# Ledger of designs, part 26: miniprotein binders against p81326

Target 1, 226 residues: p81326
Amino acid sequence: MLHFGGFIMEINHISKILEKEREEYIRNKVEEYLKQGFSKDDAVNKANQSWRTYIGHRIQDVIYNLLKKFLKDSGLKVTTDKALNNRNLPEELDKVKRLIAINYGEYLFLPDADVIVYKVENNDIKIIAIISVKNSFRERRFETTYWKLKLKESPVTSHIKVFLATPDKDNEISYKCPNGKPKKMRIILEYELDGIYFLKEDFEETEKAKHFGKIVEDIIEISKKL
Below, E stands for the ipSAE of ESMFold2; O stands for the ipSAE of OpenDDE; V2 stands for 0.75 times the mean of E and O plus 0.25 times the DockQ between their complexes.

## First folded at step 6 (miniprotein)

Design A8
Fold by ESMFold2-Fast, scan of step 6:
Structure A8 (fold): chain B 226 residues (1-226), chain A 83 residues (1-83)
Amino acid sequence: as target 1 above (226 residues)
Amino acid sequence: SEEEKKIEELLKKAYELLLEAWELAKKGDYEEAIKELEEAVKLLEEALKIAKELGNEELIKLVEFLLKLVKYLIEEIKKKLEE
């Protein structure tokens, strides 16, 4: 069956586009590594590792640009953790960085906030949400949860919504109890986070687990209460 | 810039056509859905040309991704027409 979940949420269709890109990317990277003197098996393994990094960045870029375009008319601004790590920050972004930084004694660290949504009112900055983009769930399964719990500890940051956006093509968190087996990762992430937004049509929808296309409306509603 | 505003206008129109095509496909109006998506392709190709001239790598990546998505959707709907 052909099914549409929404134009930016159709990860099943997106995944096939990315699969064609993957085949071309892998082919080119394997050739590159072979020219560098690696064995065929090593070249393939290195190409696959390179693809995992590349695809994560592409999904983040798409999400950032879509949110920037759709939230602009609502007076909301969007930035990235990469932008905040720039040496010469504009005053506005320096303020954003300070409002999401977490204190560890002598050190200040940024959470893993791939995309940050904020508003500016009378030169005051209010952080609305941070969005963590995860293509796969490996050793860093609960990083987003850790940062949510840390932000919740401070009155300065406790209002900040923490969202996860994921294609979850391996169905690691798409369902709470597939085949009667509880998925700890899905259950914990949904419990601790403010929302999970799926870049796919096939998942168990709840009040906090939604299609990615609903994120714009949700962020706008949250911003009106702040 | 004026060029960036033009890209935003083209992307907005393409998004509207994508939403219209999705509603048409839900109703089984596959031929009309394809026509809307083909029009979206034209707008996105214009946006890509401007983005490349501007040298904005983020916009180039976004528009290229959307073009691939729209072209994929056209092929999937065409398969439904052939069934």
Scores: ipSAE 0.000, ipTM 0.221, lowest interface PAE 12.1, mean pLDDT 77

Design A9
Fold by ESMFold2-Fast, scan of step 6:
Structure A9 (fold): chain B 226 residues (1-226), chain A 83 residues (1-83)
Amino acid sequence: as target 1 above (226 residues)
Amino acid sequence: SEEEKKIEELLKKAYELLWEAEELAKKGDYEEAIKELEEAVKLLEEALKIAKELGNEELIKLVEFLLKLVKYLIEEIKKKLEE
């Protein structure tokens, strides 16, 4: 086995690489919307909305692919909530879906599980962690905590770790006031969740809030305890 | 597949070079670190070619991301070399 410390450390720079593409993406999208007949103001607003959606999906895809690659040798498997919402599921994924679905009376819903890590041993499936990927916190800041609290209510799902992964480029949850006090949103998220993994360098690490590069080894350690 | 195993070997070698480059950069040997990273770029470009021939979209996305990451690191180290 090779040490991948260099790569793992620099994975914190994912958001910086993607941000370099922002200006070109916005420029191209504004031109496309103008050609469709939108006003300049509408074209700019639509391009900005498109970018927020695009970069969110792009970060999710990157995280999914990296985790799938690096967890494979540890016998861990990775899927997504999009895969679980398909009509015709392979037996293995159907079992995964049943093990994380939350009951609301007559209805079953999946948590906000952008990426799901599980293991298969002797045809039994154990869910290790779900990872919610957030590029910004403007409208859905506590959605991940809601799903964590719901999962804790059932003995079937109470062991599942719920993580947040975020570049937090606007310093919404990684900032400290001059007196060292974290913002309220950071305090609540860190208290309720099992961990926060930042895709950035500029923040103070705690027991639960870490650089994204540490997520692979943390998940492997958790899986060994289950 | 044999092609997937070849990609695995190329990625393993690229990660080793990336690790070595970070240790060199930490010690201030920026020129040697850049050489290691440029070698990693060549291995990743070979892996990308194989992934595209294989038609594996997940591997294509992974290798493309790693190429962007390595190229970003080269530019950052070059900035330090100018200092």
Scores: ipSAE 0.000, ipTM 0.285, lowest interface PAE 11.1, mean pLDDT 78

Design EA1
Fold by OpenDDE base, second read of step 7:
Structure EA1 (fold): chain B 226 residues (1-226), chain A 101 residues (1-101)
Amino acid sequence: as target 1 above (226 residues)
Amino acid sequence: GPEEILEEAEKLLEEAFKLIYEAEKLAEKGDPESLEKALKLLEKAIELLRKAIELIQKALDQGVPEELRKKLEEAFLEAEFLLLQAKLLLERIKEELEKQK
């Protein structure tokens, strides 16, 4: 049984481990796109884009599974927005879906919620946290912040903690003021979100910016207050 | 020795990765036959990964030099991540197969 402590330190290498697979993946995808009639240059570009999506999903799946495993003993449950994207949901998941929905007047929409942590007590569901997983910040840099702000606007959802989990491979948000220059993205994300959890060692730690290994404890503590 | 165990473990990880990748491709097709094939691949992958984990743990328990220890720990992490991935995909496929019945 992976002791939680040892496993947590090992997660720092998730990006490196996944990147070992990149060359083979890219080669296979390039071949696939060439067979579809794309030029060599287009095939390479598409393969690289596919890799970014693929690796992002893998990291998300790992985080989901880790949280599910480590929160199980606490009685907390974990789901995903993908699992909620169904017309025929079990009663429990249907309730979860409704409790994270954002009101846009005539319409209710779900926030991006890669991982949703909730508890069930006496048939009542309480949403504890939403975790957004980002491998890179090249696109949609403040999307998670947008959802956090929207969730705050309703008394139904205002209590829901929104966390960002990232390996931040390109060091986009690892430091607030490297070389005396403020990193706008880090500052805003840390200010607006309830926490940022890094799947790496080399980052500036603050009250809100922590190693991913702290997320389980933090979620459990939050759950006790609800 | 521990170096040989690491090499064997890395081979198992590579094989398991290939199986998981193939299973993912099959699962994307969504038909029952493909899903069942994917399940078999994942079961094999899980077996390989468990073996790798056991081997790595055995090596770590023997007391190894720091450099080798780090490599074993990295391999251990990789095995655990692949195992989690395989198990998750396995459950998703099982659920999908049940829905199709």
Scores: ipSAE 0.018, ipTM 0.365, lowest interface PAE 5.4, mean pLDDT 88
Fold by ESMFold2-Fast, scan of step 6:
Structure EA1 (fold): chain B 226 residues (1-226), chain A 101 residues (1-101)
Amino acid sequence: as target 1 above (226 residues)
Amino acid sequence: GPEEILEEAEKLLEEAFKLIYEAEKLAEKGDPESLEKALKLLEKAIELLRKAIELIQKALDQGVPEELRKKLEEAFLEAEFLLLQAKLLLERIKEELEKQK
């Protein structure tokens, strides 16, 4: 309980740090673009686009570090897609990679697994969950859903939970239309995925769409069933 | 050119999506006649999706600008997603029809 309280406090603290970081980043990028001869409106638009790219990578790192910190005492391990793409993998990570790789005939591809949670028991590796981190849904809207459906096809991978984590700052999937219905993309993502975790406070929770602060307790509960 | 191929692929995706949606509604009814109709719609959807995937792959092979490549890759992932959804529904319908024999 105290453990989960600490996690929520840290995500709220990081959220405030990211807001300050955003303000400073935008100011610096606007000045840079103005110096390059762009109009004020163009400079602001380009700075916002640059921030969206920057924060995507930043949020992935934050989520990885938070999960690693708060899952450690539960005997759970955390890795990243970047770590699995390194040459000369340690034996443990090589096994993790093989357990999540999807076969396309002659080719093996890793799913969109920005963060991977697993456990090791008696030299046996169990993959608990993969987490896709999305800052924007303008491109490749169904990529995470595609990977979930591919993993579901195999008895080896069908137990793996697939989660989406997103600030959804542009309200692309957390927004309800004036008639009260969710957007098509939200309906599909929530239906197919095992959960969506929002790094924002202003949205209506469901059984599958939750505040990011709940992800640690959910992963621990899932791991107990495996 | 690749832009025309993307437009054709997107039309195939839209048609396939409509067929899958209709098949889901028929499958929900659960009677043998509705399940048989759903099966035929899914077979057509799979055919259209395979054609879309083939067209997208040919466009990607031609060498395309970065912006167009991103849209082709997005269409490819949507096509693969819908194809998998159609295949899963088709297997569920086959199982249900087998039980009703």
Scores: ipSAE 0.000, ipTM 0.152, lowest interface PAE 16.3, mean pLDDT 78

Design EA2 (at its last look DockQ between E and O 0.01; V2 from the best seeds 0.00; counts 0 for: pae E 6.1 > 1.5, placed apart)
Fold by ESMFold2, look of step 11:
Structure EA2 (fold): chain B 226 residues (1-226), chain A 101 residues (1-101)
Amino acid sequence: as target 1 above (226 residues)
Amino acid sequence: GPEEILEEAEKLLYEAWKLIREARKLAEKGDPESLEKALKLLEKAIELLRKAIELIQKALDQGVPEELRKKLEEAFKYAELLLEFAKWLLEYIKEELEKQK
């Protein structure tokens, strides 16, 4: 098993590290919203919502930078949903966007694909994997599964591996059957997705549910088969 | 009440998902006997999904607190996804059986 040294140790504790910043973040955001004229109750609610968004983006940024750094020597490229939604797309990224988009008449919708790994061979683009990043599973539990099933409906996209990366802050999917009570979401996610990569130490490891440190090796191995 | 309706709908979704999973495995085998079994499983899954959708819609029509509404709407979206997938797979299998006649 190959670890990323200091990156792996830090990323396995990313939620705890960021949680230390929560009180100051919330305090600053509440003050900001109060200055905008919101009531105290509204400002607190908005600050908490802002925190949840902030945490998700921070974790996604760490994952993106890690994958970009450690996949580069294998000829693999990495992009994000944010980059694909820019109005001035380079030709290469426009092709990536079209290869993962779900067609709906005149509109294209991107799957739940926070980070995308692809390669370029002979001027052709091959999408290898998409990674959905989720901090918790209180809401939006089925979105990643939804998009995996949509991708499987077409021969053009059925090869794309769909991974979930999560610290699983509230232990909603960390164990399959804690205390003899099945966690239906864990069971569904593990079956439907190509892998779940946990950004923490304490979870039930299986062939599909792994420490996040395994993701680089797995992606490289998959890319060799395409 | 609406909480019990959500629990029943989620149970139906999970049962339908299990039937669809089994049907996918049978469809991969590809022989006519397996394909016929997969059709029966998919028809049952579709029945369960339609019931789950009806239950969720009834709960949403009664008006519910925002937190429960979000859970019901998520369950509704997933039920529709599974129903769409089950119908697609059922038609695929019917076509495969016609080719093998």
Scores: ipSAE 0.081, ipTM 0.563, lowest interface PAE 6.1, mean pLDDT 82
Fold by OpenDDE base, second read of step 7:
Parts: structure tokens; sequence; C-alpha cells
Structure EA2 (fold): chain B 226 residues (1-226), chain A 101 residues (1-101)
């Protein structure tokens, strides 16, 4: 029997493959910003920021497409926060938008939701999960946990599972206690979120911290309970 | 029978995986020649994966014992995963080749 584990492992290289574009991307962006009149130092800084956004979006797109494909076969639907930012939403997406909205008193705002998984039953929409995709944790370390906590505050959204998908390139959250020292970020993220899914091999597996290959099964299982 | 189909499907999956792995390694080199070679490997891998999926679906449609069904479903899932990855990598390589022109 073929160890299918090897097949899933290829997705672990997505981040590595995409990162090869960095040098060329940075060079081109630096040149662009220099032409716009920025100093060399400013151009480099802006290029690096642009790269972080760019690579983040690309990884998100890959994960989105994977989830969309696999969850479609189970009858589940997938959308993104970007799709929900449109003024003219189809009725279904308008309902999705309303069902993930967080109450701030006089205002409703949407959580960061790179991927939103929902089902339609008897013309009713049930939100199943929100997946946040992060390549690195340099700037927004606990943003996903913030949204999870906010979603828990309402009976309308408290059931929504919040997952993090990451290659964890810098090995920031791959282990709880490397060398006997607790990694605060890993511990907090694992505690607050419903799951962390890694697009890599080298991580400490727990009940909540799994390989990305398990996310589809977990979402389907959750969907059966809602 | 369904068991034979599973075995054949697993063989196809393994072969496809080897091709994808090689294509990935070539893609990591990033030179036009390597990228072109990677494209050819991925195209072949995609064909094998599609065939595997078809075989697995055929077996599942025939009604199989629960134990075999689970194995087939697992194989199907992995086939789909590899297929999506291969497609992604294929498109990535195409984009890279266009940038180098």
Amino acid sequence: as target 1 above (226 residues)
Amino acid sequence: GPEEILEEAEKLLYEAWKLIREARKLAEKGDPESLEKALKLLEKAIELLRKAIELIQKALDQGVPEELRKKLEEAFKYAELLLEFAKWLLEYIKEELEKQK
C-alpha cells in the first residue's frame, strides 16, 4: 500500500517555489519606486513590503483554490472576504456577509476572512469555518485570534470555526517548546483557534495542529454537525 | 476486480508523484530549459492522475466492501490533491516562462 503521505507533502513546497521570485520581484519594484522619486532606502523598504503582500496573496490563492476544489465535492461552498466587498452581491453572498459580521455597537464589520466555508440547506446559509492564511507572522501575529474571540461573543457567530493555514516559513509556531522554551505565539494561537494547519513537514503535531492535508476532512466533519 | 483497480490506481498515483516531484525540482532551478522539461513532466503526471481518478470512480460505482471503499476514497482524495498541485505548478511554470521572454 502506497504511503499516501508522500503525495500530500508536495504542497509543502508551494511557499519555497513562490519565494524564488523574491529577488527578481524586489529588484523590479525597487527600480519602479526609484523612478517614482523615492530614495534607495525607501524604495527597498517599500519593495519588501510589497513582496510580503504579494507572496501572501499568492499563497492565499493557492490555498483558496485547493479548498474550493475539495470542498465543492462535498457540497460545501467557498468564498472570500474580497468577494464580499462588492456593492452588488448576489443574495447568497449577501447572506454570507451578514452571517459573519461582527457587532461593534452602531456598526457591523467583517473579520479578516481569507477563506469562508459555508453550506446552503433549505435556502438557509450556515457558516462553517473561516480560514486565515498567513505566510509569516511578522506584522499581524494575533489578528486571527482577535477575530476568533470577537466571533465567539455573538450567538450568531459563536459556532464558526476559525482555522489558520500557514507554511510557517520562519518556524515561529511550528513547535510549542523548542529546546524547553515555550513559544508564546504557538501556544496562544493553538489555544484560541480551532485549528492550525501547516503546509510543511517539520512541526509539532497536536489535536489542533495538523498538516494542511487534514483540513478538508475536518471541515466536512464540522459541517455534518451544523 | 475492484482490488486490481485500486492497485493500478496506486501505481499511477506513485508514478505521477515521481513526475511531479521531479518537475518541482526542475522548477526550482528556474532556467528556461528546466522549466520546459518540468512542463512536459507535469502534463504527463496530470494525464496519469486523471486516469487514476477515473479508475477509482469506476470501482466506487461498482459497489465495494466497506474496507476497500475506504481505501479507494483515500486514494481518490490524494489523487485530487496531487492533480490540483500539478495544475498549480503547471500554471506557475507557464507564467515564469512568459516572464523570461
Scores: ipSAE 0.160, ipTM 0.581, lowest interface PAE 1.9, mean pLDDT 89
Fold by ESMFold2-Fast, scan of step 6:
Structure EA2 (fold): chain B 226 residues (1-226), chain A 101 residues (1-101)
Amino acid sequence: as target 1 above (226 residues)
Amino acid sequence: GPEEILEEAEKLLYEAWKLIREARKLAEKGDPESLEKALKLLEKAIELLRKAIELIQKALDQGVPEELRKKLEEAFKYAELLLEFAKWLLEYIKEELEKQK
């Protein structure tokens, strides 16, 4: 309860920080491109393109840090796909990597999982959830569903929950049937995934589509059943 | 056999997914050179996805064990979803290039 309240406050504080970062980032990038000889319109356009890439990584980092902080008291641990791709892995992370790997015949690959939640009990590792972070749905719309179906195929990984976290500023998946017309992407994502968590206030809530503030509670509950 | 076909189709799906991922990054950059490169990657991804779909359909048309049938059907669904996404991104990039000419 108390942790949930603190979590919501941190989300609100970080949203304000990200807005300020956007202004500073775009200003600096516009100046950089102008110095390279680009026109004002081209510099602005390139700065906005650069921001879209930057904010994707920034939101992933924010979610990682929030989950790491608020899941620690429940004995849960958090890592990233970037951490798992390091050559010199601690034994614990090497085990996490092996438990999440997907089989392609003779080849084993890691899913592109932005944030990974796991627990350690009696030196045994259990993967709880993978969280895919999407700033927009113009690109990579179905990657998360692809990895969910691949994980479902193996007894080792079939229990792993796959979540999507998104601000969805453009209302791409915020509603199932706006203006009476079904949003195929929202319907598919909600059907295939274990949950969608919105980093925004205005969206159609269902059993599987919730505000991001609910993610800590949900992960803890899932962990208790494993 | 059907298992070998599934393995080949999954390899094609993975390669197409990587190309789509790279094309998406290039589309975010938005400059003409990046957009042109993204188009070529998406054309290759669409080619690989169509090959994967054809292989999966041939395997499904042949009598296959229940467990293998389920895996082929799941691979088919993902190939179709990736193809739909790749086609959408291709059209988006073509529109952006048209605006920049």
Scores: ipSAE 0.000, ipTM 0.175, lowest interface PAE 15.4, mean pLDDT 80
ESMFold2 (binder alone), look of step 11: mean pLDDT 88; pTM 0.883
OpenDDE base, look of step 11: ipSAE 0.140; ipTM 0.565

Design EB1
Fold by ESMFold2-Fast, scan of step 6:
Structure EB1 (fold): chain B 226 residues (1-226), chain A 101 residues (1-101)
Amino acid sequence: as target 1 above (226 residues)
Amino acid sequence: GPEEILEEAEKLLEEAYKLIEEAEKLAEKGDPESLEKALKLLEKAIELLRKAIELIQKALDQGVPEELRKKLELAFYEAELLLLAAKWLLLEIKEELEKQK
């Protein structure tokens, strides 16, 4: 953990910046929608919806850049599903794409893996982990578990770790019930996934549910076993 | 079309999930009135999930593009998991109500 002090500080700093950005973003978007002729109530609702979309992409980009920066010296590489959907892929990325594709009979489908961590050894590629980034669980509650279960079915992909990374600001999976028992969604996600990494401080930590600051150490440790 | 069916199914899943969340909160209160209310919410959630599953299956039976097929299969999987969670909670609540009788 001491070896990753800088990473933990970066994560805490980014969380604080995103919190400040939210207020400014909402204010500016409300003004934009009002200028477009929307009512005050509609402008506020549209601004909040716009923020949910914006923050989702923003958090994904932040996670991608942090992992790329902090895994580089361990010989690990990072890419995104958006990069893999390019028609003219470099040979290395084309091979990564093939190694995470899910078989649907006559069809191969790429999972929506927001961030992908892999390594190259002797010109062979090993996929280490797929990270799904969720800002909200309003839609697609179990999308990440679907990817995990599909990947688990193939000997080519069964070793791949599937992680969820989330600020969980609405306390949908970090909130503890009054009786001390986690909510059903938290139980299911934690059971099926290889880990849940929270970009927040208020959650119940377990073997699989950790602060996001621990993800770099965990990924490096997993990579050594391959 | 299949895309409209997917959107309808996703709305049903979202509504069912909200009902399950509310039922969980009521179940944690543990009093008979809250438990009975939770049962009603779960029965409604199960109804919505079964409808979503039926719609998704009908859409999958049509010739659909690969991207839409993936989304439909994901929605089907989500519906099945939510249905399992709702049924499990419903059984727990029924057992608790029986003990209180």
Scores: ipSAE 0.000, ipTM 0.176, lowest interface PAE 18.8, mean pLDDT 78
Fold by OpenDDE base, second read of step 7:
Structure EB1 (fold): chain B 226 residues (1-226), chain A 101 residues (1-101)
Amino acid sequence: as target 1 above (226 residues)
Amino acid sequence: GPEEILEEAEKLLEEAYKLIEEAEKLAEKGDPESLEKALKLLEKAIELLRKAIELIQKALDQGVPEELRKKLELAFYEAELLLLAAKWLLLEIKEELEKQK
């Protein structure tokens, strides 16, 4: 219980903790871009863009590591789309790759899958869930819902749960109807996805919108039904 | 080519999203002037989204490599959802303005 409380507290502050590094990161990147011959304004813009990419990857890494740690005792395994982008894959990962592939006629493509949770039973692999991690919704806002739709189109992948994990630092989707006005993106994402998990405390909780601390339990429960 | 169309469509989507976001903020104020401004922004957003959809559809109809098809379909899906969101918000604001008269 104590470990869970500490864990929840750490999760809630991930964005804040990582943002402490922003000033130093931006300064260093601006200097780097100036040395490359960019103007001051261009250097600042490029540095800010670099930061958004950097912080997104760090949050993804944290979530991956947390899920890997907490799902280990349940016998569930975790991987990433990045790990699947190799020509020479171990047999297990090659099977995982094939089981999440989306059919586009002559070609198979992988959905964006920051985290993939699967189980191995009697040498058979079952994909349980795909977790998309987003720090902000400025770009590719409905990419996760697109992939959910595509996965539903095949009996091979239709059972795969698709979750979104986000700190939502800008409160883009934290509430459905703040001040009585509907936030369309929240409503659409919650409707189309299997769940949204927040790395923060201040959000509207629903059946599908939960604190990130619930994701492990939910995944384990889903895994038992497969 | 189709890649250029995708790039243009993505730019339109981004601009439309910004307009919708601004319209939402204005609508939150609730006063008639803010609501009228929000309507204008949403009308512009809807126009941009329709243009994006047309561009994407044109590219898809011409035949594209499968890798590009995926990106175009995703952009199309996003455009449709944003269009729905904009139309929904537009309707709500119009209803609110009518109640205030």
Scores: ipSAE 0.212, ipTM 0.633, lowest interface PAE 1.1, mean pLDDT 88

Design EB2
Fold by ESMFold2-Fast, scan of step 6:
Structure EB2 (fold): chain B 226 residues (1-226), chain A 101 residues (1-101)
Amino acid sequence: as target 1 above (226 residues)
Amino acid sequence: GPEEILEEARKLLLEAYKLIEEARKLAEKGDPESLEKALKLLEKAIELLRKAIELIQKALDQGVPEELRKKLEEAFLYAEFLLAEAKLLLERIKWELEKQK
């Protein structure tokens, strides 16, 4: 049985593996682009862009699998927006999809809910949290905030917690200024979202911005109140 | 320099905005051919917005005068807003095309 100490250990292990994967991936992609006739600087730039796309999917899958594994014994279930976009859904997932869909007049759309946590009680489904996974903030910086604001507009979805999970390796939102002032993007994201969970150690925790290792305990506590 | 980058980014933002508006008009027509053209315009707009955001980020990282930094931050915020709009419209159109099959 893996407890929360096991969760933290597994996160640290995965972080080291992802770092090694990055070095190998970049090296191989740079070589590939150089053989295609790109300059060294262009090859490096293209390889880094390719890595950002690759690692985004990889980190999302890792977080999904970790949460599924560690929330199971608490009666909580985990799915993804990718799973919900399947045409032939089991009844339970079809209900989950309907409970997070956002109304735009004639149209209904799913938020960019990379990972979705819910519970089933007496055949009734309650959505606990939606987790947006971001590897970098070069693109899509306020997309999660947009979805949070849309979810708040409906009594069906207004209770759903919206979290951001990120390694923030480039210190785009976890940076601590010498004077203690956060960057504008960090201030906005922390203000609007229900929480930010960092897959790194070097940052100052706040009530809403925490180490990723705390996410399982926080979700379980939230679920008890719903 | 950073001022030339701001001007280049603003041109990309204007082009992206026009593409998004054209895509909206095509989406309102609602036929499969118009919807597919709208998807291509939005994909192009997203690429332009990504390029604009990259340029703005690099300029901000270089250290700039306060007045120019303010303008770069405003352009950045606008680019993020347009990107969110373009992606949302893209998903609406994909859903509508799927419904028509």
Scores: ipSAE 0.000, ipTM 0.130, lowest interface PAE 19.1, mean pLDDT 78
Fold by OpenDDE base, second read of step 7:
Structure EB2 (fold): chain B 226 residues (1-226), chain A 101 residues (1-101)
Amino acid sequence: as target 1 above (226 residues)
Amino acid sequence: GPEEILEEARKLLLEAYKLIEEARKLAEKGDPESLEKALKLLEKAIELLRKAIELIQKALDQGVPEELRKKLEEAFLYAEFLLAEAKLLLERIKWELEKQK
């Protein structure tokens, strides 16, 4: 924890820092939605939803850039599912896309993959990890778990590690049994995923639940075994 | 010593943070003059953050007690976060300036 003049600066406070923009953002969006003909209540609700999406993207972008930078020296590459949503992909990214695709019989679909880490060796691509970034768990609480389970069903994708990165601002999964009551979501996510990485200090650390600062080391270690 | 380096790094991080926040406010105005001012602030912030990272890395390389190491590592991660944020905002502002041109 970085303290200077009473100001706490930590990667753990990313969400709090971003939330300083919330009031202005909400005000502007409310005005926008009012101009579109929505009621005041609807405009406020839509603005709040827009904010959640916006802040989620910001956190995702930061995490992406951090991983890209920290993994570069190890020769590892990073991309996103968004980058793969193109008809004209470079050969390398086209291969990445194919190697993370999930088979649904007649169709292949991509898992939600906010960040994809891979390596290129002798023109062969090996997918190392997929990182899902979530700011909150209000919606689709087990979506990442679903994708992990689907990836396990194929020998092509079964080796891919699936990680969750979150600030968990609302303490939804920070502790397994707060006050002696099991948190179902934390227990299931920790059991099913390969790791949970917290962008905060106040959480129950386990073998699979770690501070975000450990994710780079863990990915590098996994990459050496692949 | 390493403790002094940590303190210096924290000062740099705080200053950089303030600059980034000011740049954000200026960027929200959207006029060319405000955008140009925001760019200058971000460039300065990036410089400070790079310096902080270098200092922290130097301290980590000297072999420090575990407690101090953890603090340095946290500072390092935060510096990298702020650097990423500053760069993202910088690119966004450049893009906006180009559109007005």
Scores: ipSAE 0.017, ipTM 0.381, lowest interface PAE 5.6, mean pLDDT 86

